# VHH binders against Protein GET4 (MDC12.19), part 9

Target 1, 324 residues: Protein GET4 (MDC12.19), of Arabidopsis thaliana (Mouse-ear cress) (q6gkv1)
Amino acid sequence: MSRERIKRELPPVQEHIDKLRKVIEEGNYYGALQMYKSISARYVTAQRFSEALDILFSGACIELEHGLVNCGADLAILFVDTLVKAKSPCNDETLDRIRCIFKLFPRVPVPPHLVDVSDDEDVQNLQESLGEARSRVENLTSFLRAAIKWSAEFGGPRTGYPELHAMLGDYLYTECPELDMVRISRHFVRAEDPEKFASMLVNFMGRCYPGEDDLAIARAVLMYLSMGNMKDANFMMDEIKKQAETKNPELSESDLIQFISYLLETLQRDALPLFNMLRVKYKSSIDRDQLLNELLDEIAERFYGVQRKNPLQGMFGDIFKMMG

## First folded at step 7 (VHH; framework vhh_7b2m_4)

Design q26 (from q0 with S30D)
Fold by ESMFold2-Fast, scan of step 7:
Structure q26 (fold): chain B 324 residues (1-324), chain A 118 residues (1-118)
Amino acid sequence: as target 1 above (324 residues)
Amino acid sequence: EVQLVESGGGLVQAGGSLRLSCAASGFTFDDYAVGWYRQAPGKQRVVVASIYSGGSTKYSNSVKGRFTISRDNAKNTVYLQMNSLKPEDTAVYYCARGIPWYLREDYWGQGTQVTVSS
């Protein structure tokens, strides 16, 4: 006799998946959501995590394929929660499942210039699209934030798996009605793809007010430097200068961009007095955004060991940056 | 247009070897898992081997140690190296895009016949 004959057995996972698929095909999306939660919880209680993950993954995908973003996201978040409970390693199979779920989230870019819409039907459709976009962004953000945290805890890089940061940053850039370039940049500096990030910033300059393009670039370069990533900071600066020459030739005349260029040279040398002098000389440009001063304080600590005014900021800084 | 095209099937004696190829087009190949499946007459299609986007592999118990799945991202091609073939391996072999298990595959090839004689 096999050992399986003396162990408690649960029904086949495939039977549950097939039954739940039929419930969704009948249009009972809320009922299906509750059944996925109930059945997966039963497998979790039995410590059959692999089967629970199969049920949740299947459910998330089917709900999203039927356009039920809230239900699909709920199951996707529970899938990640189950990975944490199971202490499942950050491996190719799980990352492929997360990518599969991500790709099923709809992409419906919000049109710019709402003032140009005058048809009553178009106005109503636009208002509905904005509400749906906000809901989609919130749901996807919750899912990918959970996935990033899981990857950091269970075998990925400490800051979270780079591709997950790239996925979230890209989705926020294309889908979020309230464009937060600071938040998007915090994800892309962790994505290990400075070429894609530079291309996105050049695209952003082509679509938004050109008088603040230097500020977006400064934030990106200083974020790389605050993380100790001198290589990608230099790549970003060089790539932006090369690509931006055609779109915004005035960018090279920016005092802030000149400051960043001198700063990059200064950090290659043990020159804290020069670093401090540059901050004073370019104070009016830096003070355009308080975030630049905060990043420069982090850079001073990392490169020169200068004590921070708030010692708790270093411990919680990465978490709080992901929240904003 | 997403397309997967299998090749390399044929007739082989028990104990012999075959290498199947799956040529993919019409999608970002590097982003997807790809699997090999087989279907014998009168039976359901079953998974044989899978390769994830990152290169890690998974095999069914019936072929583990005998078959090797690999991918060449530059050529958009997945391979199945089949060694120590048995009559029970006789089937039509299919390539599919997507994560194996529970019908998460979204595109299938036409299939290639493998016949193992004793």
Scores: ipSAE 0.436, ipTM 0.791, lowest interface PAE 2.5, mean pLDDT 84

Design q27 (from q0 with A96T)
Fold by ESMFold2-Fast, scan of step 7:
Structure q27 (fold): chain B 324 residues (1-324), chain A 118 residues (1-118)
Amino acid sequence: as target 1 above (324 residues)
Amino acid sequence: EVQLVESGGGLVQAGGSLRLSCAASGFTFSDYAVGWYRQAPGKQRVVVASIYSGGSTKYSNSVKGRFTISRDNAKNTVYLQMNSLKPEDTAVYYCTRGIPWYLREDYWGQGTQVTVSS
């Protein structure tokens, strides 16, 4: 072939990627970060988005492989920003790139609390480990939230690509020192994997306060229903009953769980008066978490067309949609 | 330990066919994109074909319509069906885990030689 054909078969950015890889191999991680940013910005300015994406993806992965989470996350977020600028479709190639970056984020279990923290070195080491865990979670969260939003805008489902929600929810559950089950549940209800979500909730029930297992289940089922997902709401309830029967038999005696079971039956029968009666009858159980009332108001609007008139409830529902 | 083992290369006449296989171990195969690359004597390694975790495929312009990449997740194997082979296809063919622009050399296979004669 001609020299022109040989040059076209070579990657357009191969020279830059090879050079930057060498800079990282020599231990200059911060210098490499600045070079990735500078070079990719030049390609973006030139409207050569494919090359910019290749550089940013390569850089994010290599920085993360070397344990430089802040540098790798910075490039990963810039990669997603560049997808938005390029109007890149939500396709298998880009999703595989996002998944590749995600898998390179380290997973380090939260260190166990020491029974006696009188040793200053042990206290310092624990504080450093918790700070690093918070930083990793924040970096991963920023990356995947941007990716979820991109996927919703450029060809994925309106609420964001399900697997990205599963990835974020799972990482938050395993890696975040401060466990936010409401936030985690918002992601899992959009993940289209009710079996995995149910298994996670059963695992979580071993770690929550005695007598509060039913709240986690109620939140999950009501979140599914608030989105109009009756199928996954029923699957979740059946799967939780099945899996939790041997691990937490007391769930069968929960008034809140009984309420959820009756609610699922009621929604199948288009019976608004019965729906309202159930909310009154189980008010004490529902009032244990104001989120349950907000979700029930959204369910009433979705299934029965009942208008929400409380501004706080409307604001909370909007936050729920934006955080999913 | 991640391992990739290529096979199926050989000597074939122009217009002939070969099927390359790459057996993978040490990772969850179905979660990763995998690809085929080739390197001719005295030239740099170039992308031939990639297959993504969802099953979509991408080919270099030089092989479109002649080569077909496929995967069998149950067997942890990726294949490259090479039809209408040309002397220009002569190269060592390598299997890799990952997608273009993020390739780890420690995740490359040993390669399999393909020689196309006139």
Scores: ipSAE 0.256, ipTM 0.677, lowest interface PAE 3.9, mean pLDDT 84

Design q28 (from q0 with A96V)
Fold by ESMFold2-Fast, scan of step 7:
Structure q28 (fold): chain B 324 residues (1-324), chain A 118 residues (1-118)
Amino acid sequence: as target 1 above (324 residues)
Amino acid sequence: EVQLVESGGGLVQAGGSLRLSCAASGFTFSDYAVGWYRQAPGKQRVVVASIYSGGSTKYSNSVKGRFTISRDNAKNTVYLQMNSLKPEDTAVYYCVRGIPWYLREDYWGQGTQVTVSS
């Protein structure tokens, strides 16, 4: 009764949306941000969450449409925070709203790693461009990380809704100045799109530093296996070999890739002694990245029930849960 | 280039049925919510129905139980099956890309006229 009384005292949501749109059209972007926050907070206090969400969604979209990434991201993050407070289910409508916000984030291709700069103005312009790109990526990451966590909490898969992982991984790959393939791979293995992930890794082979192509492949395959996803691990390996044959033929001669091939055969046959022998035989290749040993420990636990020295629920799962 | 092209409108008697189609091109159709608006003479455009990317549907109270929205992602087409038509359903019907319930439509079709005689 008290909630209905409060609802009757507040103006209709569409009236607020229309007024705030005019404020933005008049160029008062920061004033509009503060008004979106104040009005939505009043609806939240009144337990009128649907209306608060409509205001925040509208505000996030219109700020982003006007190129105000920081303001739009602030409202988008508050939108997700409000979904959590409202215990709003992970349904098609809310996911489409999150996708709508995501698509409004600008995409500006990152300049090549090395740009020839000759004077102070060029150096300053490069620094500003990189700083803006980092800010944009951080804002989008905060929004989608919150959305992933919300989806896991309120009716989506435990590890977060697959499409949200795909959105974040793709944006990081195309927009982040400092390319972190481990971070990107952590998202794509949850995206339920091994074909897109394989294509991205093949594309990365054209951009990576010499002698590291096999590490990216090994990480991806072992991440799938650490989650118990042998189907997508095998798909990934097959697709990479097919697509990379024309771009990086030497990949098939990698000791690490040979190890991964033997590992996949071994896991199909439930042969722990052979698994242990392979880890010893290929130790020098595996030790090129400590993450590979961590993933192999997780794989041993998943497939053979081997307890780790310090038993945890799952190292890769725990890392991903913290990110979600 | 994104295009939405409506068809299937016409003149029908009260109690009759019509099926509207909207052919989409220039984007990955399956990634978007799509829906239908209508605009009666001298009135504002109002939302009729939407179908989200995941396949769930939402209807305005005025058409719930009479209209059915569906999509065929293989054909890049959204449909509106209109049953038990009433004179007050007379309007130009617009296909949209986006989320109609939140005024987040970015592309609109040209519209198709539906006229329901008494």
Scores: ipSAE 0.408, ipTM 0.777, lowest interface PAE 2.6, mean pLDDT 85

Design q3 (from q0 with V34M G35S)
Fold by ESMFold2-Fast, scan of step 7:
Structure q3 (fold): chain B 324 residues (1-324), chain A 118 residues (1-118)
Amino acid sequence: as target 1 above (324 residues)
Amino acid sequence: EVQLVESGGGLVQAGGSLRLSCAASGFTFSDYAMSWYRQAPGKQRVVVASIYSGGSTKYSNSVKGRFTISRDNAKNTVYLQMNSLKPEDTAVYYCARGIPWYLREDYWGQGTQVTVSS
């Protein structure tokens, strides 16, 4: 066989993962992590990036399968760093590898707060569980943010590959103890999956403070519009109305939701004076969240060419908000 | 649980063709890459062809231009069309779920024998 065939297929790598899996099974988790890092660094130094990527991918998966989230995440992040060093293109093979690693991150929904939190042992157990959930979410977030940035730099869409946004948004929604719906929504509007996003928002409406469900919907629709995505903005409104009628019928009585409905019609008519009138008429509802005014300024620039209050800040703000 | 069932192997003369099929069940087929491996007598099991969830394909240098991997997500089936077969293609062919370098015991089919006579 040629050197290239031996190199590309790497039967010794499969043997190495079996040996390293045994080290992990024996409880030497830190030793295994260091061995993966050492071996992969050797191949990176030699400019043998494909072999380094194979080792790091294998190591990330094995560590995560054994519940070693910190070790697995460390190797997953190093895998993405190596993709950047190799200038590896955003292709199906690498995306399938990232998805494989993602699926191995544990899904342990945050338990509800105990009714009686006066017991010191119960309080400590709850605090430890929440701390572990936060650590897990931070590890996954670091990995997927690095992957999103890599995909934007090396052949994917400029805002990052849509599926990676969907993965991160979904994980944040189901696993994060403190819900940041603005962050989650920024990812889902780039995910090209308005049906999943709408279903998530309908599910979220059961978790809000009374009378704030309309803000989450307004944010999502305005984010789509700020990106010029009228199709998904309209889909979002239609799907939410269809699903929310039985769970929150009072939503249709919201001034803010009424504003969004009129706004969608107005943008199709290319009528800036009507757009401005609607902002004035619904000012008290819009001012409930400063983000709504920022998004409306972006919408005005995109649809009507109106210069934003701070155009330089706004142009790069979405990329920074996505990564931050 | 994951189940992979191969079919289509057999005896064929050099220059002939065979089409292997692998029927999958127990998982969301469209979410996973699928690969074909082969193990020749006295040799290690090696990857022959992979098809990724997005539809792109990758081939080992020994089969590129002769073999074609494809999938039918509606039927949960992956195929390997083998043309211009050579005696050195003689091996047990295995269907596998997943990406090369991350394979477990439960991700493999039972294998199907391909024998190419000279």
Scores: ipSAE 0.435, ipTM 0.782, lowest interface PAE 2.3, mean pLDDT 84

Design q4 (from q0 with V34M G35A)
Fold by ESMFold2-Fast, scan of step 7:
Structure q4 (fold): chain B 324 residues (1-324), chain A 118 residues (1-118)
Amino acid sequence: as target 1 above (324 residues)
Amino acid sequence: EVQLVESGGGLVQAGGSLRLSCAASGFTFSDYAMAWYRQAPGKQRVVVASIYSGGSTKYSNSVKGRFTISRDNAKNTVYLQMNSLKPEDTAVYYCARGIPWYLREDYWGQGTQVTVSS
């Protein structure tokens, strides 16, 4: 009969989900967001993580289904934060939940034409659409980056679960108004799908400035090599040649592409002096992008044990680049 | 459009077995979790079994050890093998695309009646 032994029991999670769904159906989306946060926090404090995750997952999906990207993303990010607090393993159930949330994010491709607008109203509408697209991409990026980090910490591959990288890279490529192919490539090299990545690079080549197709290919191949993935680096080169030869025959004449071909042969021969000679001989081509020098330093460390300025950067560099 | 068609329901005596099937179309079946729900008269639909895209399964405590959920991705079909049936298992059984706690109205099949007599 001690008052301290009388504790408030949380009601069944189904009752909370049903009540919150009704609040959303009545159009109170922001009120529902605050209720989802409050109720899930109570379950987390009680260490009832499974119920907290059920509530957050339900809320993220329902908000996104109603087109409320900011609210849905907020709950999706909190869902991943709760996975980390619970130390929830990277398993089929949680991955299916993340995929479900991802698929509910809208796909509204930004028009490729920036020069076809001459009306002030059309310019304003375009600017509003671009702002919404940036917000949507930022929200999804925050969610999937958190999910990638969670998967790396709790039972997935050290660099994050491949499908999550594929999801983020694909969304960035199709939905982001400002294409960052370096960031997109960092995700696709971890996606374990070199054929899809090669097809995307061939598609991207149609959008490059004249004479820059070779940079995109070099970045992708060197990223694979910096991870020790010789198989996919070779696949990428072979697949690009097959798909792009008729569209961009000048690629085979590129000094940078020639360098990459010699580099792939050199790494198979395990010859550091030849590696160093190639970097010197092709310096002018490599210096077109500072990232190429950084990747080559990582390759030298991985294949030949050449020390970088800070050894810890070699182990954590990929994770830091994805988080930043 | 998502379409789910259940079959295999019927009348069975207590202790008997039934195998339910759900044929799916209108989506990439292998990418999604599938679940079986049931609804007794006057009650809400409750999940009985789930199978995730990777093949792992989850069961409600009331059916664990008696029911087995499985999938055939080549046939776009999910199954529920029901053994040691009890009168309390009497319900309309529904196939659903998705995972518990997020299901849309268009993610449900028509249902198949299971009646267990004693």
Scores: ipSAE 0.512, ipTM 0.800, lowest interface PAE 1.7, mean pLDDT 85

Design q5 (from q0 with S50A)
Fold by ESMFold2-Fast, scan of step 7:
Structure q5 (fold): chain B 324 residues (1-324), chain A 118 residues (1-118)
Amino acid sequence: as target 1 above (324 residues)
Amino acid sequence: EVQLVESGGGLVQAGGSLRLSCAASGFTFSDYAVGWYRQAPGKQRVVVAAIYSGGSTKYSNSVKGRFTISRDNAKNTVYLQMNSLKPEDTAVYYCARGIPWYLREDYWGQGTQVTVSS
C-alpha cells in the first residue's frame, strides 16, 4: 500500500466502475445507486469532473441494462447535472453518451383498446402498466429536458441540440399513455427533421377526431414560422398534403389549411397589409385554438417587426397615464 | 446480425505506413461511435483511436500525430491510417462498436495483425 491511500487519493476510475458493477450483479441495486452518488460526489468536490462523469455514465448504463429505470434515470440526470457543473461542451463524445443512455431506456407500447377492459384483475393490471409507463416517460423526460438545457448553455444551438429534441419527441409519441401533441410538436419543430415530423403527424391524423386534423397541421406550420423557419414550414405543408390526400381528402378543403397556404405566400412577399387581411378573413378558423393567435402574433413580430400587445404592459401603461 | 471485419494488416519496416479498414454491417453505422484497439503479445487490449457518430476523433497519447482515424458512412467503413510506424506498434488491431474507454463496446472484429520490423 502507498501513501496515496493515507492521503485519501482517489483510486483509478476503472477500479471504481468494476467494483460498482459487481455490487449490481449481486443484486444490491439501491446500495449501488448510493455508492455511485457518493463516489461521483467526491470526484466533483475534488474538481475531477471527467472521472465523475465516467462513473455516472457507467452507472446509468448498467442500472438501465438491468431494468432499473428509476436508478438509471437518477444517475443519468446526475450525469447531466455534472456536465453543467463542469461546464462541459456540447461535443460529439458527450452527445454519444447521452444517446447511449437514451437507447437503454425501455420501449413498452401502451396497451390498445383500453375501453374493452372490464375484469377487476385486468383493470388492476392495466392500471399498473399505465403507472409504470408514466413513470418511465417522466424519468426519460427529466433526463432529456436536462440534456437539452445543458446543450443550449454549453455550445449547442440556443434552443437545444436538435437530436435531443427528436429523441424526446419520439419517446413521448410512442411511449406516453396520454398524447400531448402540442408538447411533442414543440420538440419536433426544434429537431431539424421535418420529414420525420411530417410522417409522425400523418400517422397521428389516423387517430384524430374527424375535422380536427387541420388544427394539428396548423400548429406545426405556425410553430416553424414563429421560429423564422420558412423552409421547414413549407416542407411540412407540401409533405402533409402529398401523404394525407388519400387518407383525409377533407384536409385540402379546410379553411384553416387554405389560410396557412395563403399565409406562407404572404410571408414570402413581405406584405403586412395582406397578412392582416388574411387574419381577419379567416378569424373564425383561427379562433378554434387560442394557440394559433399567439403564434400569429409572434410571426408578425418576427417577419414584420410588429410589437405584440402585452396585457401587462397595457395595464401598466394605463396606471402610468392615470398618475398625470 | 452485427459484424465488423478488419483488413489491411501486414509486415512493414519502421518508419513505414499502413491503412487499416473496418467494414461494418447489420446496424445503422452512422449512429455509433467506433474505436480502434490493439493488443500486443502478453499485454492487455488498449484503445488506440475513436471516432464518434458526429465525426469527432480522439487518440491515445502513444499514437497522437502519427495515426488518423476516419469514417465513410456511405460505405459503412472506418479507417485507421498509420504513419511513422515503430516496432512498439506491433500488435493485433481490432475495431469495435461502442463508446471507447468505458467497456461500452458490444461488438468486436476478429482482428488484423500488424508487425513492424526494426
Scores: ipSAE 0.543, ipTM 0.828, lowest interface PAE 1.6, mean pLDDT 85

Design q6 (from q0 with S50T)
Fold by ESMFold2-Fast, scan of step 7:
Structure q6 (fold): chain B 324 residues (1-324), chain A 118 residues (1-118)
Amino acid sequence: as target 1 above (324 residues)
Amino acid sequence: EVQLVESGGGLVQAGGSLRLSCAASGFTFSDYAVGWYRQAPGKQRVVVATIYSGGSTKYSNSVKGRFTISRDNAKNTVYLQMNSLKPEDTAVYYCARGIPWYLREDYWGQGTQVTVSS
């Protein structure tokens, strides 16, 4: 008798979902958001996490379907927070739900660089479009960053589930007005899809960023190497050389690209003195981006043990670098 | 241009078996979860079984141990093997692309009738 507890009776989750769909269909998007949050919180308090997740997933999808990115993202982030609280494993069902939510985020490709927009109305429309794109990207980023962390903690690879990295990297590349190739590359090197990453980098060369083509490639290859992934580093370099000849034939004459080629050969031979010599010889090219020196230090530690680091602290650092 | 076409329904005696098929076209089949749903007269449409893109499966309590969902990505087809059928299994069976709790109107097939007599 002392184990008996009066359980709060909650309506079937289907009745809540059907009622909330009607509220959204009537145009009360913000009211529906508050109701989804309130109802899911009650299920969480009752430790009925599966039902809370069903409600949050449904709400995120329906809000996004109606173009309410802020509301949908809020529920999607709360969905991931609830996965963490429930200690829900990284399994096919949850990954399919995250993919479903991701696919509902709008895709509105950023217009080409605009020259001479002088009409006041056109300027205002442009400012609104860019603001919406930035908000959309930030909302999607918050959602997928939370999902990546959840996957690393509850049964996925320690650096986060590869497909989630690919989804975030791809969305940032196609949708973000302020293109951050370093951030995009940090995700793609963890995506376990070097072919797609190489294609994206070749496409980037077509986007009229001639001063950064070799830097973007060097960052990608060095990021793979800093993770100990020699296979994908070599694949990336070979694939870029083949495809880039069509879009930027001068790329192969870059000192930085030549450095990367020699570096790959050196690492296969386990030759620290040659590694150090190459860093000195190509210092001017490497110093174009401080990140290259940081990645080379990590490569030296991984391949040669030059500076010992605590592996646990290094693993946490890698996760934080992906998210920062 | 998403299409889902169900087949394999019919009349069977209690204790019998049926295998339903759902042929999909107009999307990358292997990228999506697919489920079987049923609707009996006067009742709401309910989930029966789901097969996720990675191949794992989930069943409603009423059919667990009797029904088996499977997929053939090369043929863009999902199957529902229904064993030990009961009169309560009588319903129109629908195939749908997607995950329970969020299904768009264009994700559904036309349905196939299953009638179990005893």
Scores: ipSAE 0.615, ipTM 0.864, lowest interface PAE 1.4, mean pLDDT 85

Design q7 (from q0 with K58Y)
Fold by ESMFold2-Fast, scan of step 7:
Structure q7 (fold): chain B 324 residues (1-324), chain A 118 residues (1-118)
Amino acid sequence: as target 1 above (324 residues)
Amino acid sequence: EVQLVESGGGLVQAGGSLRLSCAASGFTFSDYAVGWYRQAPGKQRVVVASIYSGGSTYYSNSVKGRFTISRDNAKNTVYLQMNSLKPEDTAVYYCARGIPWYLREDYWGQGTQVTVSS
């Protein structure tokens, strides 16, 4: 009896593939999801992580290929969770799998501003389309955010692997019904592709609120500077000016853009009094978005060693707010 | 540049044996699953056997018990030992990076012809 128990630890991976293939061929994709989760959990418990990862990756791809985004994302997120448990290194092989899963997420841009809503059927169809788009974006975001965190923990750059940030930022820009340029910009400043980021910002100009185009550019440049990335901040500014000359030549007339140009010159010369003077001179433009003041405080700390007014607000501020 | 090069194909009599080799370059071989596929003239390419990075294997029902897949990570090579060959095993044999259902195939070799006489 005891010798037979030892032999019954785990069936070979091929038996699971055969059973899953049959369930999928029968069109039972929800049943397949439960089998992928159950089988992979058994391999994880046995510390056979390579096999668990193969099962979860396969399941994520198959579910996404059949248009089941929620199911596919569930398995993709579990795949990343398993990478963390396995302490799998951030290498090209694992990144190839993440790229493969990403490519299978559907792209169905929803331009609600172009939809003619004239009756109840049109309203219902628009609501359903927007709901599906939000669900897709949330699922992809959860997956890539987990992947970014994994990459930072297991051998990638401390801020997460650049390509994963680029993938998430790009998907948010093309697929999200509610465009959040601050969120998108936070990802692109970590993508190590200032040319693509500049191109996207130029593309964004004049879309919804043309009078605020300079704000998106200011946020991007200040985000680079807050990270100590002077090189990409300068590249971004030069690239925006070059591309805007052919598409939106009046952009350089913006007070805020002029402020950013002077700021970049000032930071090269390490002149704190001049930095402070520029913030006062352009206060009306800067105050259009409180985020700009927060980024400038971070820049002052990084370049000049100036202490933030509330250094605990960033990481521990929420914890301290809960204390009586 | 990823390259997969098959060798070891040839003409054998029914009941004979043959060993195929696939030499890989341009990627970290030990981290990828690799599989053997075959295609007879006018038919679709089908999976024969696959081997995971961790050493676990998959076999199609038509070859299970007759064929054995193995890998040598030090030599960046995957092998297919084919025993008890049948005329219906006649096909061009391809190696590919990836496993159907568990991994997607993304790179393919040029193929090697196996002909089993009756």
Scores: ipSAE 0.000, ipTM 0.271, lowest interface PAE 11.4, mean pLDDT 81

